# VHH binders against Formyltetrahydrofolate deformylase 1, mitochondrial (PURU1): the designs that were tried, part 11

Target 1, 298 residues: Formyltetrahydrofolate deformylase 1, mitochondrial (PURU1), of Arabidopsis thaliana (Mouse-ear cress) (q93yq3)
Amino acid sequence: GESLDSSVSPVLIPGVHVFHCQDAVGIVAKLSDCIAAKGGNILGYDVFVPENNNVFYSRSEFIFDPVKWPRSQVDEDFQTIAQRYGALNSVVRVPSIDPKYKIALLLSKQDHCLVEMLHKWQDGKLPVDITCVISNHERASNTHVMRFLERHGIPYHYVSTTKENKREDDILELVKDTDFLVLARYMQILSGNFLKGYGKDVINIHHGLLPSFKGGYPAKQAFDAGVKLIGATSHFVTEELDSGPIIEQMVESVSHRDNLRSFVQKSEDLEKKCLTRAIKSYCELRVLPYGTNKTVVF
Key: E = the ipSAE of ESMFold2; O = the ipSAE of ESMFold2 at other seeds; V2 = 0.75 times the mean of E and O plus 0.25 times the DockQ between their complexes.

## First folded at step 4 (VHH)

Design g09 (from b10 with S101M F104Y T106E; framework vhh_sonelokimab_d1; at its last look DockQ between E and O 0.75; V2 from the best seeds 0.00; counts 0 for: pae E 10.9 > 2)
Fold by ESMFold2, look of step 5:
Structure g09 (fold): chain B 298 residues (1-298), chain A 124 residues (1-124)
Amino acid sequence: as target 1 above (298 residues)
Amino acid sequence: DVQLVESGGGLVQPGGSLRLSCAASGFTFDEYAVGWFRQAPGKEREFIGAISGSGGRTYYAVSEKGRFTISRDNSKNTLYLQMNSLRPEDTAVYYCATPYMRLYSEIASDFDYWGQGTLVTVSS
């Protein structure tokens, strides 16, 4: 019958490969054969070829035996194919071997997004290492969030800012050892100099459905306008405010029975869930740049 | 309206077992870490253990020696405490609780929602 003794079975681990090149005949066949020739088994395979750009995107999810196909040889084999097709991007991640992405979280007064990210992180559902939390608002050490951060060894940095001095050099120093930055309701605009100095991806949560409802306090604006649909948008930060490529959007219906408090609560629920899904998708290599200001999200 | 209701307490002989339940309503149960505390007469509430919202991680007080097991069934909005090898020192009112931030905590002051408690008495 069935064997439950893992000592007699090979240990198979998951791998993910993302590929981006100019479109050509036979790319899927070549990539699939690379995996199959080493005894790997594809569990999922996504391809996108846009009509007008002559580019090919793919993401494969597979399992393999790391004794039979060592981690360095996985890189080597995919790099050979990448060179053959002149690939613009070829990335492999093996979550059980590769280090987790390191992130820093920036926020202002409101902590609903921070709390949700900490919840998913604690529950093992957000595959990151959180290096620190940075805020322009001081918090008392006896609050639930501050006790949680201390308990888990996550530094909290209060960076007192003004309209005239946003302390961006201080923030850059604090986040230099991160793979990307997460704005979890950080209510100050990061300058072009900050973005250039950081030089890596910055992911934000916006309290509205972009490109509509840019700026401000969208829940109050939406409530006053009598909308029947509210939302949240998670996107990459660029120098143009609230205009970077969108990663995830979420929506919820509202009615005349909602007051401002219930609008705000629904909006906050959308924001926290939208941001965490966006970060998870990014870490799983599901988010790829596409065109001038779009994404492929596998 | 958040509601937590413990049940399953009673009189048990030393060495016996008891399973406590905590029925939850009025909130999205699977988004909350939930914990068990106990309080002997005249003492502060003592942390027993907690379980994450998904049930994927459990945490027990350092003093706990593996006699108690926490589990949850999110389809039934119910938290459980399985207590084995009970001793007279386990006599207390047992409370389930959930924290304000939905996050795990070992500190009673972090919890805003408490059940009314269920009495466990261990005597020979």
Scores: ipSAE 0.000, ipTM 0.400, lowest interface PAE 10.9, mean pLDDT 86
Fold by ESMFold2-Fast, scan of step 4:
Structure g09 (fold): chain B 298 residues (1-298), chain A 124 residues (1-124)
Amino acid sequence: as target 1 above (298 residues)
Amino acid sequence: DVQLVESGGGLVQPGGSLRLSCAASGFTFDEYAVGWFRQAPGKEREFIGAISGSGGRTYYAVSEKGRFTISRDNSKNTLYLQMNSLRPEDTAVYYCATPYMRLYSEIASDFDYWGQGTLVTVSS
């Protein structure tokens, strides 16, 4: 028979590679050959070449033996191809070897998105390490969510903000060791100085179907406008309000029979699902920059 | 309607083992953390353990760590509590419960839905 304690570490592990460069003949063959030459097996390969644009995007999923193709060599081999094609982006992730992305969650009064993120994180469905939660609203320490954060060693930082002082330098210090930020209904507008100082991606949930109903109270704006679809949008944060590249959107039908409370409830349900989907897609390297203000989502 | 039904209680000798079951219905079981609590005669309800919806995280009261094991079978909508090395002080009514926010908790007031309980008596 077999002996489980004589089994070696996993022979084949999953890897993901994303690639963006000027379009050229032979890119797919060169990337595929790189994986095959090292004994890797491709499980999925997605390609996007925009119509009449001279750019190439790909995302590959593969399995490989980390003993035969060490993690550092994977980086070197793909970097060689990136240099050959003058790549704008070339990123490899190996989830079983690479550290999880570290995030901070920012929110204001509403916590439904925070609770959903914590629920998915608790279930192992969000591949992130939550370094802290930051809010410009106080929360009682004896609430279920606050006890949950304390139980898991996740700090909650109350940062009192005003219209005149957004405490951005204090927030920058709290988030300095994160890989990206998540705005889970954080209702202060982050300045261009904050975004430049942070220097990494910031993902927001907007409780409206962008580009419609930018700014405050989008569910009320939608109700007042008599829309037939209500939605939520997850997007990268830029200096322009609710105008960054869109990552994910979700919609639900509404009618004259829905009151404002129904619009708000449907909005909240869409927001929490939209945000968690966007964060998962981002962590899986499915979201790539496209054009000046768009995304490719594989 | 959300319903939780405990079973498997009974009389056990000290040092014995017992497995409790909790059958869940009326909600998407695999999306909710579910826990076990007990209440001894003349005492308040105390937390025993909880398990996340996927089963990927388990939580135990410090006093019960190592003797009790919580598990779930999402295909059967059933929660289990395996109790080993039972002591007379384990005599209690055992309840399964699910929190309204789907998040883990150790506090009884965070749990919205409760079963009727199953009695475990540990005596010679």
Scores: ipSAE 0.443, ipTM 0.772, lowest interface PAE 2.5, mean pLDDT 88
Fold by ESMFold2 at other seeds, look of step 5:
Structure g09 (fold): chain B 298 residues (1-298), chain A 124 residues (1-124)
Amino acid sequence: as target 1 above (298 residues)
Amino acid sequence: DVQLVESGGGLVQPGGSLRLSCAASGFTFDEYAVGWFRQAPGKEREFIGAISGSGGRTYYAVSEKGRFTISRDNSKNTLYLQMNSLRPEDTAVYYCATPYMRLYSEIASDFDYWGQGTLVTVSS
């Protein structure tokens, strides 16, 4: 074999490819050969073929030399395979080259999810650009969160809402440059007209295990009922409240030894972790629509 | 019972180096940002820099010109400040501190827990 000296070494970068089509013999072989023929090396390959359905989903992680396989050629090569199979979805991302997703964060009064996302963002563990934070609650400029946002150049927009005017046109204008929205405990219901006008994904966090406990279910009620398990659900927003495809769910045991304060703290900890993990999975192309209201999460 | 204890201060000649340490106890150190401040005689407390809980991001005051390096060792619950090319104007009491929330801050009033400080004197 051929050997390179230490002064001439390729720089290998990671890529991700997601593929969805009608199931057929040989799809994995064709997709993997595309990568291998260009000198790429697969680090992970996930496949899902649902029982009694004739569809195929895959996600590959690979490393490659962008000199040998230029970014635009990666797109062309996978698009050629997508055309051959009539693919319903074929997406490539190369995180070191491609722009980060741009997001806006919407919240109401409770900020535990916002703070966690800012923490992960400042730590470099959430690969997004945060364009702004929008809330229907005004906050004092001398609070820790508000000072953090100002120091990092992240605008905070107070949008005073009422039951009769949710100011959705104002919100649409503020978020027009984003790739998706994150509802980090935003307690106003987004209308079908808003969702249609925005036209991109909206991801929410719910303080319970959906499909149970749709809408509001205060922690006090669950505590008084003596539940032994609490949870949080992150899901896509659709016109039907708290019913969109689920991305991530988390659970925690509770017992008679929890007082209301510890019970609420556990619930908030679940919510912030659940939302953050869902956003990371989405940005890594791990979340695929499946069926009428389900997801594949690789 | 959060405690922060600085050490490593002393007398050093201009152009010299010192490494300060801050031993932390009484909280989950690797979950919180921690930072360094200093206070020269007769001056207000000045932010030097901070480091995230994981150590993945480090933030320095705008006035810092690359002579100081902040690091942490989460296995030893210790924050460090490496100071190089020291000048007489670096003479101050140096404090480590951690903010109320896991987010870093440059404003002293946001920090609830402080060490007692360690004196650094730079003179010939």
Scores: ipSAE 0.012, ipTM 0.441, lowest interface PAE 8.6, mean pLDDT 86
ESMFold2 (binder alone), look of step 5: mean pLDDT 80; pTM 0.819

Design g10 (from b10 with S54E S101I S105D I107Y; framework vhh_sonelokimab_d1)
Fold by ESMFold2-Fast, scan of step 4:
Structure g10 (fold): chain B 298 residues (1-298), chain A 124 residues (1-124)
Amino acid sequence: as target 1 above (298 residues)
Amino acid sequence: DVQLVESGGGLVQPGGSLRLSCAASGFTFDEYAVGWFRQAPGKEREFIGAISGEGGRTYYAVSEKGRFTISRDNSKNTLYLQMNSLRPEDTAVYYCATPYIRLFDTYASDFDYWGQGTLVTVSS
C-alpha cells in the first residue's frame, strides 16, 4: 500500500501574541513579517497607542503550521523582535500546545461565583486547570458543589481563619504551583506580605461597581444610596483595598421598586458573569497593565 | 414550565441501532446540562449519559461509552441518544432529564426535571 501523507494539507493551529514597548516606526510591519515569513496567517490584530504617551500595545491572533514553525522557534523569533524594541512585555500563547494556566479558587461563605466558574469549566469555556479550592468555611460533603469537586478530583481545603491568624503561610504553600489566583468572594483581606510572597497575579470579584462602594456590603450601600445602576467589578488585587486595576465590569438597572433582596440577587448574577469573563479574558492574553493603575483590554 | 418530550422509541432487533430524541421547552436550553437515563421493569433508574449546556463536556456510564453517543442541537432545543449494537438487556423506558442547579454529577437525585419516557424493546 501507498502512503498519501504528503498530499494532506497542513494542520493550522491558533496562536496569540501580545506586545508592549516604547512606540516606534515599523513595529506592526516587523511583527506581521515575523508571522508571514513562516507561513502564518493573521486573523486579528489590535493596536493601542495612548494619547500623550509614546508607548505601543498590540495583540495578534494567527494560525500557523507547528511542523513548519515549531513552538520553541515561535518564542525565539518573537523574542528577537522584543530585544530589538526593548519590549516591556512580549508573550506568546498557543492553546493547543501550551499547558493550561493552573489556578486556585478562594472563597468564603457564598459560592455562586465558584458554581458559575465550575459550570463554565465543565462546559470547556474556562481554559484553566483548577488545582484546588480553598475556603475559610466548611461545607457539607453531601452538597452538589462538594460532590462535583470530589467527582472531578478537585481538592477542597478548609483553612479555618481568625482575625488574628489568616493562615496566609498555609495558603501560600497550597498555591505555590499556580499561575494565578482567583478570589471568588473570599472575604478576608490578603496582606501585602501575602501578595509579595505569592509574587503573581491575583484576580478578585468585588460585588460593587468600583470605585464606588468599597468594602463590606456594597449591595446594601448601593440600595441605601438610591443608585439607578448596580454592578460588579473584577480587578487585580493590590495592597490598597478594592483599588487595583480593573479588568471587567457589568451593570444592571435598578429602581425604587427593587428591595434589598432583589439588589442582592442582581448583584450575585452580575458577580458570577463578571468574574468568569475576566478570567477568560486574562487567559486569552486580552488584559495588559497600563499606566500607574489601569488596564488595556483587547 | 419546563417540558421534556422523548421520541424515537420502538421495537428493534438485537445488533440494531436506534436514535432517540428529546424536545426541550420552557427554559434556556443551551445553559443547562441534559442527560439520558433508563429504567427496566422492576429496576432502579440507571444513568446512561449527559452533556453540558454547549456540548463542551460529555459524561457516560462506563458500560455504555462505546455503544451509546449523546449529542445536542441547541438551535433545535433537542437532545439525542444514538444507540448502536443493541442487546435484549437494553430493553427499558428511556428518559431525558435536566438538573435545575447546573452543577451535577451522574446521580439521578441531581436531576430535577424528567420527561415521560419512550419505550425501547430489543427483541430476541
Scores: ipSAE 0.015, ipTM 0.463, lowest interface PAE 6.7, mean pLDDT 87

Design g11 (from b10 with S101Y L103F S105E T106D; framework vhh_sonelokimab_d1)
Fold by ESMFold2-Fast, scan of step 4:
Structure g11 (fold): chain B 298 residues (1-298), chain A 124 residues (1-124)
Amino acid sequence: as target 1 above (298 residues)
Amino acid sequence: DVQLVESGGGLVQPGGSLRLSCAASGFTFDEYAVGWFRQAPGKEREFIGAISGSGGRTYYAVSEKGRFTISRDNSKNTLYLQMNSLRPEDTAVYYCATPYYRFFEDIASDFDYWGQGTLVTVSS
């Protein structure tokens, strides 16, 4: 090399910070000053303050020098501000340093959502580590999906369930080292005890447009009701069936020329796309719950 | 009807370079993995490399070790193989292939659709 090879320019890396607290004077200034004082540069800054609430939401994207502002110091500096404002949420992600979110995928008989997620994961488009797949349905070992999971070292756990025993304690043990769960057409209702025991976010795909057509057979309900749009909803799971905060929805037109089978086929296509979009959005810290049953999506 | 058509083969000197192309039609190209294989006279087909539908993941046989680079242009429905530092042992018919499934598990057995091949001869 020559002297030209001795670059003094730092390698700047992207960071994301989300913040939620009681609304107060000077929050934006304090958060912005924190980044600027450490030599960071803000590339995007979104703020939401609802008209009828005294709450503040923000999401910032910034670049910074990890030598001048080490990752542990980033956490300390934002934690200091979070404590000052009594923050309900304050999370920093630095994708080039922080590990990907670990997930487990739960499904029943239908695997179109699993297949789509594996496709996106193989393509590098799904920013997660898949820890395992759990199903209450047995699958033949010689199927392409089962061979794919074995090839990539992703365990498949068959957990046989009955009306009397949903095996929730066994499932909790399998998922204890995950950051969040994904229900990819898992057709058993998770109990309030499971949700309390897990204590982290659970994201579901529902094969219908919520809040309409809750529960079983939403495609048949929609067909019988003569709707002109069908859709899929991805949402956070709560104890109340199909009532958690909505993350993403997708729709497609239907008419009197569609039979029940075509409703189901269109539904499956919407489900797989809706779920993958919701998971990507969640991993990028774009989705925050607010109010009684709503989301902020940045 | 899935069609894959290889081109760019020919005679090259040892140490030379060559770029192969594969034109794809009859399927949604950007949704499917595609790969390169070769078959030398009297030998079985050998995997070279594969690339996922979006181009986000690449897979290579250990023996190719940076000499060969796989890439794709989804706007042109075309797969490429850049071959550098060619040796007489690289003499083979080169095939592009795509699996029935959008993704693949077993590189040796999952590729179901094949082109007709293009001959590469490396000789002094």
Scores: ipSAE 0.005, ipTM 0.282, lowest interface PAE 11.8, mean pLDDT 85

Design g12 (from b10 with S101E S105D I107W; framework vhh_sonelokimab_d1)
Fold by ESMFold2-Fast, scan of step 4:
Structure g12 (fold): chain B 298 residues (1-298), chain A 124 residues (1-124)
Amino acid sequence: as target 1 above (298 residues)
Amino acid sequence: DVQLVESGGGLVQPGGSLRLSCAASGFTFDEYAVGWFRQAPGKEREFIGAISGSGGRTYYAVSEKGRFTISRDNSKNTLYLQMNSLRPEDTAVYYCATPYERLFDTWASDFDYWGQGTLVTVSS
């Protein structure tokens, strides 16, 4: 149609590129020139080169015209640079074009993290598609969270577990089409066989400051022990319990003036915020593997 | 305590426009959905629409979509309802409301905290 005005100013859209390779002279210049040569504008650029390791990490945020620099060409141009440097990781994400990450949320009896994730998701602050919710606990259909899931077309799968059968094969089938998993207070330990079978990232929330407090540590014991800080840790799940690479941690001061209810409330608030921040960081390509069991978080 | 106070109601001619406001206090405004409802004499309370805490998502009742626009200003803890092309049938007391739960939903039954209302009269 002749009514279309092709003289209208181009719409510039945001892109993100993360890069990890062996350290070499001129990497920043080549990556910057790639963006500038196509008329893109860099809005942010973070670099990490460890003092005692010959590796390079970067994350750039830029805006570009998808007509002048088509999405497929963005991939080709960064792949050319990746090949030249033998890159270990080179990923481009364009949020307005690329499909959102698909996730499943796993939980047990406590739902405060699920509720927070759903709140941020509906508010547009969590850039994921929620494929389903899986729990080893039944929930009444008339609860607010169950009505919310039904209203939004998000399936809730009750997977009854016993000490002899954790139903891991059934869970693997339910999550096969997801990009990553989120454990939002799922209290069953996922086996090494599950993690190998799934083959993708699993992110967990732990109600303590790792690596100091592994396993269960109820709020009453923290209260009785007279701790001065409480915290929460979000981390990648590995075969070793509560030992995967840390993504995010949050802390809050406590004192002898806080009662048990105050400890529980502060703990739950930290868990909610810690998990949602970690998931958002992950989706924005801010979290990269580093060393033997660490992360770079831009 | 959660408090919601509506203002901006009044007399307006058919075809006219009116903007209502709702001042909120006693809760973290930008973390909760807020919505607008109305009730005409002798009728049940009707959902108009709701907006998520950040303003990133809006929900409208099918019958009102296109004439009414919901917005919020989190820096002022204020919710707005822009009403255009008003008809005599729009005459009602207009209420703002927020749910007890932080999850955003379109069900009127999930809104627990209500203002006192502001009267809008559409007549010549």
Scores: ipSAE 0.093, ipTM 0.550, lowest interface PAE 5.5, mean pLDDT 87

Design g13 (from b10 with G53Y S54D G55S S105D; framework vhh_sonelokimab_d1)
Fold by ESMFold2-Fast, scan of step 4:
Structure g13 (fold): chain B 298 residues (1-298), chain A 124 residues (1-124)
Amino acid sequence: as target 1 above (298 residues)
Amino acid sequence: DVQLVESGGGLVQPGGSLRLSCAASGFTFDEYAVGWFRQAPGKEREFIGAISYDSGRTYYAVSEKGRFTISRDNSKNTLYLQMNSLRPEDTAVYYCATPYSRLFDTIASDFDYWGQGTLVTVSS
């Protein structure tokens, strides 16, 4: 007779669920029971309830059998719990089934962050699809970065900007089919109208340890100021310059033995790592904004 | 720590040629753009040309394109400027320079490290 037992072992795949609602008794139990009832196994569970704020944040990592718990049913089951608790956010990602996040990369003159992102992307270490690169600076077609983009079929859009015309409507059209934006040393300030029109997250790399040395050439500013720590900051973009909620920061010590070039080299190396880590964390649902200027990082 | 030493300057007759060299030390030469500037008596410092870290891109002042050729040898940490069809108005101190950042594509403001210069005199 026919056997319904597969000779192939069930493929257990990883899932991630992030949940944000008003704080209430029993939330953890209901979320855990949802996973366990379908034969899922929880590998990690993080919870944050801010002091003096009746809100709940959680992130769970689990493995499950997509035959026993189909992807559409995972969404339905978590949506049922979201409805029960009036959730502000409930997101499930299953990396082996779900499409990668689509991004556009914006930059100005300097491309070291772009080059690092492209290298990590090519190596499968950055879990995104790159829709396009947008710059307010032209680049020669015979450079390694431009040849890389051409080889991989990634469009490069030169959008000439001035202080009077930042061409934000043109940029909005280019990025309409993205899940989030990455500013990889884009040196034009995005307006509140742009941020509202885009309506999704924008992640920036600032080549300084915020809140210090806002604006241009922060590594040079740090050198001139005689600091003993340099850093890089990745943050969500808001209307306030270099003031959005911080996602990731990286620091390195400097001494009297470091000249300006050493400061810049250490800064650029921190920028590359900081931005890559921030994007990876974001894609893994580790980073959630809360309040006006804060993040939860799991 | 960054040290740039120019050589090859001297007296040359109009229509002559000179090859300038710049020996670089104290930094990872093959990671940085390097360029040539000159300063004539009583004038501002003027850009001549620059070359990317990998020799993939060269930049020239419009007035000098075709007469001057910039090149580099990363194995020798050396930058070169080949100067042909020299004119009396080419008389200047020639400087090699490199930016504080690995990446540049603006000409005037990105060069922070300079050599001492080498004098080129074009005269009969």
Scores: ipSAE 0.000, ipTM 0.274, lowest interface PAE 14.2, mean pLDDT 84

Design g14 (from b10 with G53W S54E G55S S101L; framework vhh_sonelokimab_d1)
Fold by ESMFold2-Fast, scan of step 4:
Structure g14 (fold): chain B 298 residues (1-298), chain A 124 residues (1-124)
Amino acid sequence: as target 1 above (298 residues)
Amino acid sequence: DVQLVESGGGLVQPGGSLRLSCAASGFTFDEYAVGWFRQAPGKEREFIGAISWESGRTYYAVSEKGRFTISRDNSKNTLYLQMNSLRPEDTAVYYCATPYLRLFSTIASDFDYWGQGTLVTVSS
C-alpha cells in the first residue's frame, strides 16, 4: 500500500495497560505522560490503592497511532516505567495487533455454558480463539452444539474419565497451546499435578454462590436451605476445591413459589451469563490478582 | 417435565433392613439411567448405585456392594433400593436421581433431576 499522508487522519487503535507496584509518588503522571507524549488519548483510567496497604493498581484504556508509537515501542516504554517502580505486574494488550487468547473449553454433561460462550464468540463478543472443546461425555453428532462445532471447525475431544483415572495427561497434551482454560461445567476435580503441569490460568464456573455452597449440586443445597437469593460464581481454579480467587458473581431472587426445577433453571441462566462475563473481563485485562486469594476487577 | 419422588425412609435399628422407592413421572425408567445417592449431615453427596436405562445393568459403590440392591418395576415406573445389614453410618437423606441424557455416571453433578430425598435414621 501507499505511505500515509500526514494530512489524513491516523487510524487510532485501542490499547490497554495494567500496572501493579508499590505505591509511590509520580506513578500516575509517569504513566499518563508516556501515553500523551506519543500522541495517545486516554479514554479511561482506573486506580486502586488498598486501605492500609502501600500498593498501587491501575488499568488504563487509550487510543494511539501505531505509526507514531509502534507496538514494540509501547512495550519498551511501559517496561522502562515498570523497571523504575519495581513493578510486580505490567501488561499491555493491543487487541487489533496482538493475537487473541487461545482457549480450550472443558465440560461434562451440561452444555448451557458452552452454548452461551459459542454464541457470544460467534457474535464477536468474546475476544478469544477456541482451539477445541474437551468433554468426558460423548455427544450425538446431530445435536445443535455438535453441528455448530463442526461448522466452525472446532474439534470436540471425547476423553473418557473415571473417578480413578481423570486422563489428565491426555488433556494436558490437548491444551498445551492454549493461553488459559475454561471449565464450563467440567465436573471432575483437576488435580494439583494438572494445575502445576498446565502452569497457566484456569477459570471455572461454579453453579452456586461461593463461599456458601461448595461441592455438588448447590442449587439443591440452596433450595433445601430456604435461601432467598441464588447465584453463580466464576473463579480461578486452585488446588483447594471451590476456593480460588473470585472473578465474577451473579445473583437472582427466589421464593417459596420456586420449586427445585425453577431453582435449577435460574441457576443455569446465572451460570452462563456469569462465565461469559468473567471470560470477557479476563481477556480485557480487568482481572488482577490481589493478595493470596482475591482479585481486583476494574 | 421430569419428577422423582422418594419414599420408604424411617427409623431402623442397626442390623435391620429397609426398602426405598422412587416413583417417576414425565419419563419411564426404560428411557433413563437412574441412581441412588445419599447425603449425611456435613458431608457431600455420595454415590450408592445406579441401574442402566436399557439393559437393567446395575452399578454399586464398592463400600455398599453386597448390602444394597437396586431393582425396578417398569410396569409401576418405580425404582427400589433394598438396604440390608444397616449401620449407624448409613444414616443419611437418600436421593433418587436421573440424567436427562441416557449416560451412566457415578458423579452427582452429572445427574440433572433429583427427588426431594427420604430420611433414613439407623439408631436404637
Scores: ipSAE 0.000, ipTM 0.092, lowest interface PAE 21.2, mean pLDDT 83

